# VH-VL binders against b1a7s3r263to410, part 5

Target 1, 148 residues: b1a7s3r263to410
Amino acid sequence: VTIVYDTMHYSTQKMAHEIAEGIMAEGYDVEMFFLHEDERSEIVKSILDSKAIAIGAPTINDEPYPSIGDLMYYLKGLRFERTGIKRKAVTFGSMGGKGGTPASLGKDLGEYGFDVVDTCEVYYVPDEEENKACFKLGQKLVEEAKKI

## First folded at step 1 (VH-VL)

Design er6 (framework fv_ersodetug)
Fold by ESMFold2-Fast, scan of step 1:
Structure er6 (fold): chain C 148 residues (1-148), chain A 122 residues (1-122), chain B 112 residues (1-112)
Amino acid sequence: as target 1 above (148 residues)
Amino acid sequence: EVQLVETGGGVVQPGRSLRLSCAASGFTFSSYGMHWVRQAPGKGLEWYAVISYDGSNKYYADSVKGRFTISRDNSKNTLYLQMNSLRAEDTAVYYCARDSKYYGSGLYFDYWGQGTTVTVSS
Amino acid sequence: DVVMTQSPLSLSVTLGQPASISCRSSQSLVYSDGNTYLNWFQQRPGQSPRRLLYKVSNRDSGVPDRFSGSGSGTDFTLKISRVEADDVGVYYCMQGTHWPYTFGQGTKLEIK
């Protein structure tokens, strides 16, 4: 399972880690990438080798963070919709004002050939209930990926 | 013009509850997150609660978590703060303040209300 | 949490003279988008806070030119070129780069 995220505040990073713990609790390997630091070609390669992905970003100007937008363009070019297998996906993110990035990313991933099973968005920093929701999101992603 | 007006403050005994309101006008209230910030007598500004534009997400400072509940009614352009189990250290002027419209806009706390005073004493 | 430290805590200035307030953060305030979310607020006695500057140096509408902000990374300054009687009050710096948002302890400006 591949988790890719970018963050303006540590909130999206906390969500990514919680999702990873949920995945690991089910006995699966997780490869995590921080778009601000990691090479996009390595991220794409990891996604190609995965049954499931989780993509996270905060909302800026009612749009996804620019680095995530660039990654999404790469994923569109791979034509996953023509591979005969639907990889599972979840999207997540934090917001400081008007949100919507996880929903927007989910719609795009669906267009690119992924089966988007859920999304999760929190305001600023996730509380304990929201941390548990992220953990369960990771478990749900794996549960759905087993059907592939 | 943008206006925020807080009401509901007063003198209350420890352990009691109080509900604050912040009435907004002059802008599209449902497009902005909102904050509550307090100032104890002779002290500085301290943030303690925020709510998203649609009310679905809320965050609190550790000092009030479990005791205070932030909420909003976008149809009435009003922000609320329910304060339970009040303590002497909750004595402060309570301000509501507007958050950014979009994440990363830099327009944090661009408008503030006049404040409402809460005094917790026996 | 990011700690914001202001100095001095109190300033006494003669009318017409300049005033300078320092603000230091425990971490860099440069955001991943390249912006620095350091804001300055003024609170006159008995009044609510008013934002003076946002993103280090941008003046809010209606704020006089005599107020200016500068700095980068962790070290910031608010300057008033010619102090007027209406400037009496407490000044706060505030960071919006890291969650949770935090304020400095405040600097009181008095007239001699």
Scores: ipSAE 0.000, ipTM 0.501, lowest interface PAE 14.8, mean pLDDT 79

Design er7 (framework fv_ersodetug)
Fold by ESMFold2-Fast, scan of step 1:
Structure er7 (fold): chain C 148 residues (1-148), chain A 123 residues (1-123), chain B 112 residues (1-112)
Amino acid sequence: as target 1 above (148 residues)
Amino acid sequence: EVQLVETGGGVVQPGRSLRLSCAASGFTFSSYGMHWVRQAPGKGLEWYAVISYDGSNKYYADSVKGRFTISRDNSKNTLYLQMNSLRAEDTAVYYCAKGYRYHSGSLYGMDVWGQGTTVTVSS
Amino acid sequence: DVVMTQSPLSLSVTLGQPASISCRSSQSLVYSDGNTYLNWFQQRPGQSPRRLLYKVSNRDSGVPDRFSGSGSGTDFTLKISRVEADDVGVYYCMQGTHWPYTFGQGTKLEIK
């Protein structure tokens, strides 16, 4: 399972780590990539080898974070809709303004051939209940991926 | 801010034991493998041990196998190195360094290092 | 174990001039994933090591672009395009492809 995220404030990073804990609690390894640091070629390779992905980003000026847009462009080019395997996906992110980035990313991933299981968005910093929801999101992603 | 702080160094006699600690902050400690690297006075860097993110896998350099034990406590964000049967050649500054994320196939990291703690084995 | 050999062991450079450090591995550092896990570290006097470059040529955050890395297989080079006073220290190459992980012996950079 591959988690890819970017974040300006720690909120989306906290969500990514909680999702990872949920995945690991089910006995699966997680490859986690931070778009600020990690190379696209490694991220793409990890995604190609995974049955499930989680993509996270905050919303900036009512638009997706630029680095995530770049990654999404490459995922579109991979034509996952033609592989005969519908990989599972979830999207997540924090918002300070209008929000909507996880839902927007989920819609795009669905068009690119992924089966988007769920999305999760929190207002600024996730509280204890929202952290638990992220943990459960990771477990749900793995449960759905097992069906492939 | 990501930080690692080593403690536990000191002067010890040959044949004795010492336990080093490395306190991590500013990142999700439980998601990363961790390394111990040492540097003898006036010498270069030498890798000695690594532990996986969950503590299930541990690897050592041959020179310390059976004498040193790496461990971690993820609930305390702390890495440990238990050093037994210390020898004069173990005299060095010991650094902890942040490893790679999660899966056991991830290679190296070492993008963040601690300040080091000095171990002197002398009679 | 993979042996990492650096050359030269010491280098004296006039401020503003370029510096070049070589690193040779006893085995290919290309991992099964196609990546080459050759990294460069800097250690200033009295300080902890800091990573400058990872996977041959990628700069870590905060590392000036005057530092660059190149090479493939078993032969690698660290270049500093214009040496500054803050560059004084020891430079190490390090491989993470093969267990156990190994460092070069270090190259000391001094200002003339």
Scores: ipSAE 0.000, ipTM 0.476, lowest interface PAE 16.6, mean pLDDT 79

Design er8 (framework fv_ersodetug)
Fold by ESMFold2-Fast, scan of step 1:
Structure er8 (fold): chain C 148 residues (1-148), chain A 117 residues (1-117), chain B 112 residues (1-112)
Amino acid sequence: as target 1 above (148 residues)
Amino acid sequence: EVQLVETGGGVVQPGRSLRLSCAASGFTFSSYGMHWVRQAPGKGLEWYAVISYDGSNKYYADSVKGRFTISRDNSKNTLYLQMNSLRAEDTAVYYCAKEWGYKFDYWGQGTTVTVSS
Amino acid sequence: DVVMTQSPLSLSVTLGQPASISCRSSQSLVYSDGNTYLNWFQQRPGQSPRRLLYKVSNRDSGVPDRFSGSGSGTDFTLKISRVEADDVGVYYCMQGTHWPYTFGQGTKLEIK
């Protein structure tokens, strides 16, 4: 399972780590990438080799971080919708403004050929209940991935 | 035009409950986060609660956490605030406000809550 | 939380004269996208708040050009070039860069 995220003051990073814990609790390995530090070629290779992905970003001006936008545009170019294989996906993120970035990313991933099973968005820093929701999101992602 | 109309305020005794509602019109309610902001008599504006566009995420100011519950019904374009265990310090005018791009672009007229003896 | 401090807390101005209100934040309000989400609101007596300016200096539709905003980082100013009777009220700065949103304590503008 591949997790790719960008972060604002660690909020989305905390969500990414909780999702990873949920995945690992189900007995699966996780490859985690921080968009600003990791090579795009390695991220894309990981995604292509995975049956499930989680993509996370905070919302900026009612849109995702530019780095996530770049990744999404690259994924669109790969034309996964023409491969005949639907990888499972979840999206997540923290927001300061209008929000909706995880939902928007999920919609785009669906159009790019992914089967988006859920999304999760939190304001500011996740509290205990929101951390549990992120953990469960990771479990749900791998449960869906087992179906194919 | 965009309108936000609050109702449900009144005078209540300490320890009791009130439910505020905010009826929205003139925009796609289900696309925006909504906030509750209050103003105590003679004091400034203070944020207290927010709910995401789909109702899945909620945040509260520490002073009301555990006592207030924010919710929404997108099919009715209505925002709610359930206020329990009210204290004299909760006396204020309560405004609902629409989120847009890290700023409140529209506000309701406010509804007054007085918690008194 | 980010603390927003306004000065003065009250201001009396003669009609037609300028007015200036300061707002200082405890942290930089520059967001990761390079924008500064500092807003100014006006609340006339008995009315709900109305947004005047967003992103430091941009006027909302219908806001007269006698209202202007300036500043960067942690120090911001709202200026009214010539005060009119309808400007009486309380002015608030507000930051939308860091969650939760926070307001200044307000500045009361009076005539006389």
Scores: ipSAE 0.000, ipTM 0.469, lowest interface PAE 17.7, mean pLDDT 78

Design er9 (framework fv_ersodetug)
Fold by ESMFold2-Fast, scan of step 1:
Structure er9 (fold): chain C 148 residues (1-148), chain A 117 residues (1-117), chain B 112 residues (1-112)
Amino acid sequence: as target 1 above (148 residues)
Amino acid sequence: EVQLVETGGGVVQPGRSLRLSCAASGFTFSRYGMHWVRQAPGKGLEWYAVIWYDGSNKYYADSVKGRFTISRDNSKNTLYLQMNSLRAEDTAVYYCAKDLHGYFDYWGQGTTVTVSS
Amino acid sequence: DVVMTQSPLSLSVTLGQPASISCRSSQSLVHSDGNTYLNWFQQRPGQSPRRLLYKVSNRDSGVPDRFSGSGSGTDFTLKISRVEADDVGVYYCMQGTYWPYTFGQGTKLEIK
């Protein structure tokens, strides 16, 4: 399972870590990439080798971070709908304003050939219940990926 | 139980500085964003500054950008507003407010800043 | 910025009569999570603001049931079923859906 995220205020990073814990609790491997610091070629390679992905980004003034836009451009170009395998995906993110990035990214991933299982968005910093929801999201992603 | 107590207001001449403090108790201060909201005499409420839960990001209203600095000390459960180059138009009651998922659930009692010439 | 417009700006009511305050936003306040972050605050003379309602219609602890909130999208209303002397003050709507948070200009309620 590959997790890719970017974050402005660490909230999306906190969500990414909780999702990873949920995945690992089910006994599966996870590779996690921080888009701001990791090489895009390594991220793309990891995604190509995975049955499931989680993509996270904050929402800023109705737009996702530009780095996420770059990643989405590459994913669109890979034409996953032609591979014969429908990879599972979830999207997640934090917001301090309007929000909507996880839902928007999920729609795009669906058009790019992924089977989007769920999305999750939190305001500012996840509270205890939202942390549990992120953990559950990781478990759900793995359960769906086992059906491939 | 949950309390926000502002201090540091007073009468000050134009061009001078003041530092406001907001002491928080009754909740885990380090988990929440905090705001400063002001109210000029006879006027409405106006938002002016926010600081993220960990101090990593800050935003200001255009009218105070470059003059006011918001900060926090999570080890002391205290929010600060450093006000420089004060103008008569900055005369107001200053409130600190706790953010909870898109609404202010608690407000302080306010501290009065009067910029007089 | 989202503009919040209140109407009327002032309201004089007879004790025991109802009062109604309108709030309109320049954009829909419905968040992607399905919630509407529209809040109402009361400020009595010489006091700090006090939250009355959050997420349109939920009463804060200790707020009398004569206060109610309604509305959706861009059009919201605060109603006081029977005005009491303690209700004198200024009422503000506020949106928390978008950055920056913005307030209406306030409605002053006075007793005749």
Scores: ipSAE 0.000, ipTM 0.487, lowest interface PAE 13.8, mean pLDDT 79

Design lu1 (framework fv_lutikizumab)
Fold by ESMFold2-Fast, scan of step 1:
Structure lu1 (fold): chain C 148 residues (1-148), chain A 117 residues (1-117), chain B 107 residues (1-107)
Amino acid sequence: as target 1 above (148 residues)
Amino acid sequence: EVQLVESGGGVVQPGRSLRLSCSASGFTFSSYAMSWVRQAPGKGLEWVAYISGSGGSTYYPDSVKGRFTISRDNSKNTLFLQMDSLRPEDTGVYFCAKRYGDYFDYWGQGTPVTVSS
Amino acid sequence: DIQMTQSPSSLSASVGDRVTITCRASQSISSYLTWYQQTPGKAPKLLIYAASSLQSGVPSRFSGSGSGTDYTFTISSLQPEDIATYYCQQSYSTPYTFGQGTKLQIT
């Protein structure tokens, strides 16, 4: 399972780590990428080798974080809808005002050939209950991927 | 305002087919998984079909697998359930339900299906 | 398949009473448990999700708790409008399964 995220104030990173813990609790390996530091070629390679992905980004100025937009544009070009396998996906993110980035990313991934299982968005910093929801989201992503 | 409206129910003889529809409004339909849940007269709830937001994944319980097909038309915000080889035990009210996370946050009013001779 | 067992199947209580319904899963469902209320002739309504989270707009007298295989739903002070059948549901694994329901009547 591949997790790719970017973050402004580490809220989305906290969500990513909780999702990863949920995946690992089910006995599966997780490869995590921080878009600010990791090379795009390695991220893409990991996604191509995975049955399931999780993509996370904060919402700033009512738009997705720019690095995630660049990744999404690249993924669109790869034409996953033509690969013969429908990878599972979830999207997640944090917001300070108007949200919508996880839902928007999920819609785009669906059009790019992914089967979007779920989306999750939290206000600012995840509270204890929202952290549990992220953990469960990771477990659910693995259960869905097993069905492929 | 989220709204789900089912239609297509009716009375049919065993062995025949019926197609149910669910019109969705008030949310970005393509971003959410959808399900059909039925309820026999005086009985409890039974999940009968799941479809992912993109339509790429579908799941069924063994009781309807091979006979029922769930599908969606995201351009028309419409969910469908094609029911083939109907049996008396398929009788019930069929609800369209919207998924959010791991639960159903909104349900339609239901459409009745009666399979009898 | 994960089996969900509710108890009791039916109960009768007076306005103001504390009502408790339990739900047991045949295996751990990691709090992927939801509680619904259904009034006769109507669609189910979401009350509690993730075992203990109250849905927006639902009165605070409703609460949920539990983990693993054992879950509880409570109405702290029963009101006349709470007459309904209550269902638990697991969404941990397909097929999604519901408890058989608990019919709540007011004396």
Scores: ipSAE 0.006, ipTM 0.494, lowest interface PAE 15.3, mean pLDDT 81

Design lu10 (framework fv_lutikizumab)
Fold by ESMFold2-Fast, scan of step 1:
Structure lu10 (fold): chain C 148 residues (1-148), chain A 119 residues (1-119), chain B 107 residues (1-107)
Amino acid sequence: as target 1 above (148 residues)
Amino acid sequence: EVQLVESGGGVVQPGRSLRLSCSASGFTFSSYSMSWVRQAPGKGLEWVAYISSSGSYTYYPDSVKGRFTISRDNSKNTLFLQMDSLRPEDTGVYFCARGHPYYSGFDYWGQGTPVTVSS
Amino acid sequence: DIQMTQSPSSLSASVGDRVTITCRASQGISRYLTWYQQTPGKAPKLLIYAASSLQSGVPSRFSGSGSGTDYTFTISSLQPEDIATYYCQQYKSYPYTFGQGTKLQIT
């Protein structure tokens, strides 16, 4: 399982960590990438080799964070619909105002050939209930990926 | 040109501690999970520690849980294994190995560093 | 824990022979299995992943197959440099576990 995220105020990073905990609680390996520092070729290679992915981004000016947009454009070109496997995906993110980034990313991933099983969005910083939801999201992603 | 180079092995007495290091080059270290795998003299391979690419998640088998701690410094491309309360059974060659995102197998390994626990 | 058992534990074969090694898991592992080659004094080398996928740079004489609990590793025409111990490993669940190894020698 591959987790890719970007963050400005660490809220999306906190969500990524909770999702990873959920995935690992089910006994699966997690590769986590921070878009600001990691090379796109390494991230794409990880995604190509993965049966499940989680993509996270904060909302900036009511739009997806630019680095995630760049990654998504590249993923569109890979034509995952040509493989015999329909990879599972979840999207997540934090917001400080008008939200919608996880839902928007999910719609795009669906068009690119992924089976998007759920999304999670929190306002600013996740509370205890929202941390629990992120953990459950990770478990759900793995449960769905086992069906591949 | 992926390279993993272990260091820090040696001979130690039972109950003592030892810290192993693994220097990585030729790839974006922070993008890969890492593991330590050991091999006792004349025996097979045994996985002993895992750490996620971010360093936030670690896993151990029961044989070393509570005694070994895996960690990493992504700014220095270095992996560590802190081994406490060493036992004769911990004797072996310790390899650092790079995890593959897809299959969680190990696609690159270091040459290994020997650890001998005796007295 | 998932136990991995290899068969045989050792074998001798001649150059040019077809060699097969079997790996059995104590429960289904959905092809989440790798094969490694280890020459004496060296680190293991990944040969096969996902039960049947050949690692880049590995000679085509090596292959893997299987599903469920039973997996096979084959060398179609044994070469002198193939003398080594071969290990299977499951990555279906933690802890990751290896087979006991199969030592291959040439007569």
Scores: ipSAE 0.000, ipTM 0.490, lowest interface PAE 15.8, mean pLDDT 80

Design lu11 (framework fv_lutikizumab)
Fold by ESMFold2-Fast, scan of step 1:
Structure lu11 (fold): chain C 148 residues (1-148), chain A 120 residues (1-120), chain B 107 residues (1-107)
Amino acid sequence: as target 1 above (148 residues)
Amino acid sequence: EVQLVESGGGVVQPGRSLRLSCSASGFTFSSYSMSWVRQAPGKGLEWVAYISSSGSYTYYPDSVKGRFTISRDNSKNTLFLQMDSLRPEDTGVYFCARELYKYGSYFDYWGQGTPVTVSS
Amino acid sequence: DIQMTQSPSSLSASVGDRVTITCRASQGISRYLTWYQQTPGKAPKLLIYAASSLQSGVPSRFSGSGSGTDYTFTISSLQPEDIATYYCQQYKSYPYTFGQGTKLQIT
């Protein structure tokens, strides 16, 4: 399972970590990528080798970070909708203003040929219940991926 | 000011049990994942246990899996490590550490450590 | 498991010297790497996180760099209080793993 995220404040990274914990609790390996630091070629390779992905981002002007947009454009070009495998996906993100980025990313991934299982959105820093929800999101992603 | 204070260390014989505690203060304990890291005499650092902020999820390396149990009581700001079936190679100083998710899960604050000696 | 190897295992330097320690991961860790300082008998102290970010309150003479599998930690002008063992640690995946440590001595 591949997790890709970006963040200007650490909230989205905290969500990514809890999702990873959920995945690992089910006995699966996780590769995590931080778009600010990691190379696109490594991220894409990981996604191609995975049955499931989780993509996370905060918002700027009611849109995802440009780095996420860049990744999404590249994923669209790979034509996952033309493969026989329908990879599972979840989207997540944090914000301090208008919400909706995880839902928008989910719609795009669905159009690109992914089976989007769920999305999760948190304001600012996740609290105890929101951390638990992120962990469960990771478990749900793995449960769905087992059906491939 | 963030503080972590360990206690419960001591000398025990192989095959016996020992429980370590770590008292946290100066931050919202329930918002942070915690770990235990040990250090054998004259050796380097070795991670031995992780617990999520809620206490729902724990992870261990193969070296202690099935023998050690990490737990926490968020109402009392206390972290625990139950060590069963102790072996001589478990000897070392045990540190509790707070994980910060600012730019990854790494240890931004550590306790001073509590010594554990397993000998016959 | 990701193996972390530090080089050198020990080194001696004089006050004012530039000191560099290297850390190599057995696989790419995407800059999910920290550097800790440990004085004998004391707890480790975080100096650098995310390979190159300086922890608040840590002197600017400490720095980190690197990517992929190869990372370096530098002390630009060694001070007496820098006598310690330095550890790198990856936090990309469980189990978390540390380098074996580099013991820094002042001559």
Scores: ipSAE 0.006, ipTM 0.519, lowest interface PAE 13.2, mean pLDDT 80

Design lu12 (framework fv_lutikizumab)
Fold by ESMFold2-Fast, scan of step 1:
Structure lu12 (fold): chain C 148 residues (1-148), chain A 121 residues (1-121), chain B 107 residues (1-107)
Amino acid sequence: as target 1 above (148 residues)
Amino acid sequence: EVQLVESGGGVVQPGRSLRLSCSASGFTFSSYSMSWVRQAPGKGLEWVAYISSSGSYTYYPDSVKGRFTISRDNSKNTLFLQMDSLRPEDTGVYFCARVGYRWSGEYFDYWGQGTPVTVSS
Amino acid sequence: DIQMTQSPSSLSASVGDRVTITCRASQGISRYLTWYQQTPGKAPKLLIYAASSLQSGVPSRFSGSGSGTDYTFTISSLQPEDIATYYCQQYKSYPYTFGQGTKLQIT
């Protein structure tokens, strides 16, 4: 399972870590990438080898964070619809206002050949209940991936 | 344009069953969680069921838990509500609603026009 | 369950008036709150989400504010088509709960 995220504050990173904990609680390994730290080529290799992915970003100016946009454009070019398997995906993110980034990313991933099983968006910083929701999102993602 | 169209409402006797359907168009149905919300005559709104985008997770309030079952068929863009052991207090207009973008419970951004359910002797 | 209480239960105002409706949650809901408009015989319509975000296509005279347990919905200049019942709803936790509604009539 590959998790890719970006964040300008801690909120989306906290969500990514909770999702990872949920995945690991089910006995699966996770590769996690932070877009500002990690090489894009390594991220893409991980995605190609995974049956499930989680992509996260905060919303700014009612748009996905720019580095996520760059990644999404690259993923579009890979034509996952031609692979013969439909990888499972979830999207997640934090917002301070209008929001909508997880849904926007999910729509795009669906067009690129992924089976988007759910999304999660948090207002500002996740509280205890929202952390539990992220944990369960990770469990759900691997349960769905087991079906392919 | 996003459209949600409910059907299956009607008049039934207490203790019987009824199945509601909601036909979705104008958006990628499989990417959205869905809910049912009801409204008794002259009363306010009451949430009655939630289903995640994949169909794997469902949630209900205590008032209908064990009697109502929400389900979906993503290949047909259709949402269902199976209502068993109906009671007079279940009478109302039942709305199909699209849930926004957060798994643990979000706003209803689009609603259908509703289908009336009357449970009476 | 989180209880949502609206004030007032009913309101009469004149065209052009500023109208304010308040919604109080029994516990903090971190601005996970919506406002809906329902005209008689029709489905509810989303006006405001995340306490203060205006839904696309909704007139700018509608606004929302608040945090914690106390939230406010405002119509800056009332128009005849605004005759409706208005509901707040929290989406912080299950079960989702609505306020009892505020019936607005215009004199």
Scores: ipSAE 0.000, ipTM 0.497, lowest interface PAE 14.2, mean pLDDT 80

Design lu13 (framework fv_lutikizumab)
Fold by ESMFold2-Fast, scan of step 1:
Structure lu13 (fold): chain C 148 residues (1-148), chain A 122 residues (1-122), chain B 107 residues (1-107)
Amino acid sequence: as target 1 above (148 residues)
Amino acid sequence: EVQLVESGGGVVQPGRSLRLSCSASGFTFSSYSMSWVRQAPGKGLEWVAYISSSGSYTYYPDSVKGRFTISRDNSKNTLFLQMDSLRPEDTGVYFCARDKSYYFGSGYFDYWGQGTPVTVSS
Amino acid sequence: DIQMTQSPSSLSASVGDRVTITCRASQGISRYLTWYQQTPGKAPKLLIYAASSLQSGVPSRFSGSGSGTDYTFTISSLQPEDIATYYCQQYKSYPYTFGQGTKLQIT
């Protein structure tokens, strides 16, 4: 399982932590990536080798940061809908205002050929119940991936 | 000024227990994950325990899993390592370290304590 | 587990020399790599994180580079106080793993 997120926003990092814990609680390894310009080929290779992915991005009352946008643009070009395998996906993120980035990313991933099973968004810093929800999101992602 | 001070080391026989403590000051302890790293005499560094900032998540390598327990008391800015069923292979200097992690199982150590020696011998 | 291998295991150099130490990971670690300096009897000190970022307060003669599985640590002009053992560590995944160390001596 591959998790990709923007580490510049610590709330999204906390969500990534909980999702990774949920995945590992089910006995699976997780590959985690901070999106760097130099890492794009490794991220893509990891995604191609995975049955499941989780993509996280912060919302600042507008859109996700360009680094996540760049990754999404590249993923769109890969035409995953042509592979015959529908990889499972979840999206997550934190917001300080309006929000909506995880839902927007989920819609895009669905159009790119992924089976988006759920999304999770929290206001600023996740509380204890929201942390548990992220943990369960990771478990759900693995359960769905087993169907492939 | 960030400061970490370990205590509780000593000489103990195989099969016995020791409890190490690490007192933290100069930063918001409850906001950081913490780890214990050991070093056998004349050998390299080996990570032995991790605890998340809240204390909700702990992880260990197979070499100590089931024998060591990491815990923390955020109200007292103190980190602990309970070491049970000690073996001669556990001999070394034990360092507590502040974990600059961005997610569970990922992190580097920006501040280290001075270390406390643990010797397991008959 | 990700295995970290350093080379050389030890080296001797003169003041003013350029010193290079390498670290190889058994799998890609996306530049989640640190370098530590340890003087005998002391705790390790962080020098470099994220493969190439210099920790605040660390002299600019220390640098790091690399990507994927291969990483390099360089001291551009060796100073007497640089006598130490140097360790690399990956922090891409747990368990955290360290290289075996490189012992640097000055002649």
Scores: ipSAE 0.006, ipTM 0.528, lowest interface PAE 11.3, mean pLDDT 79

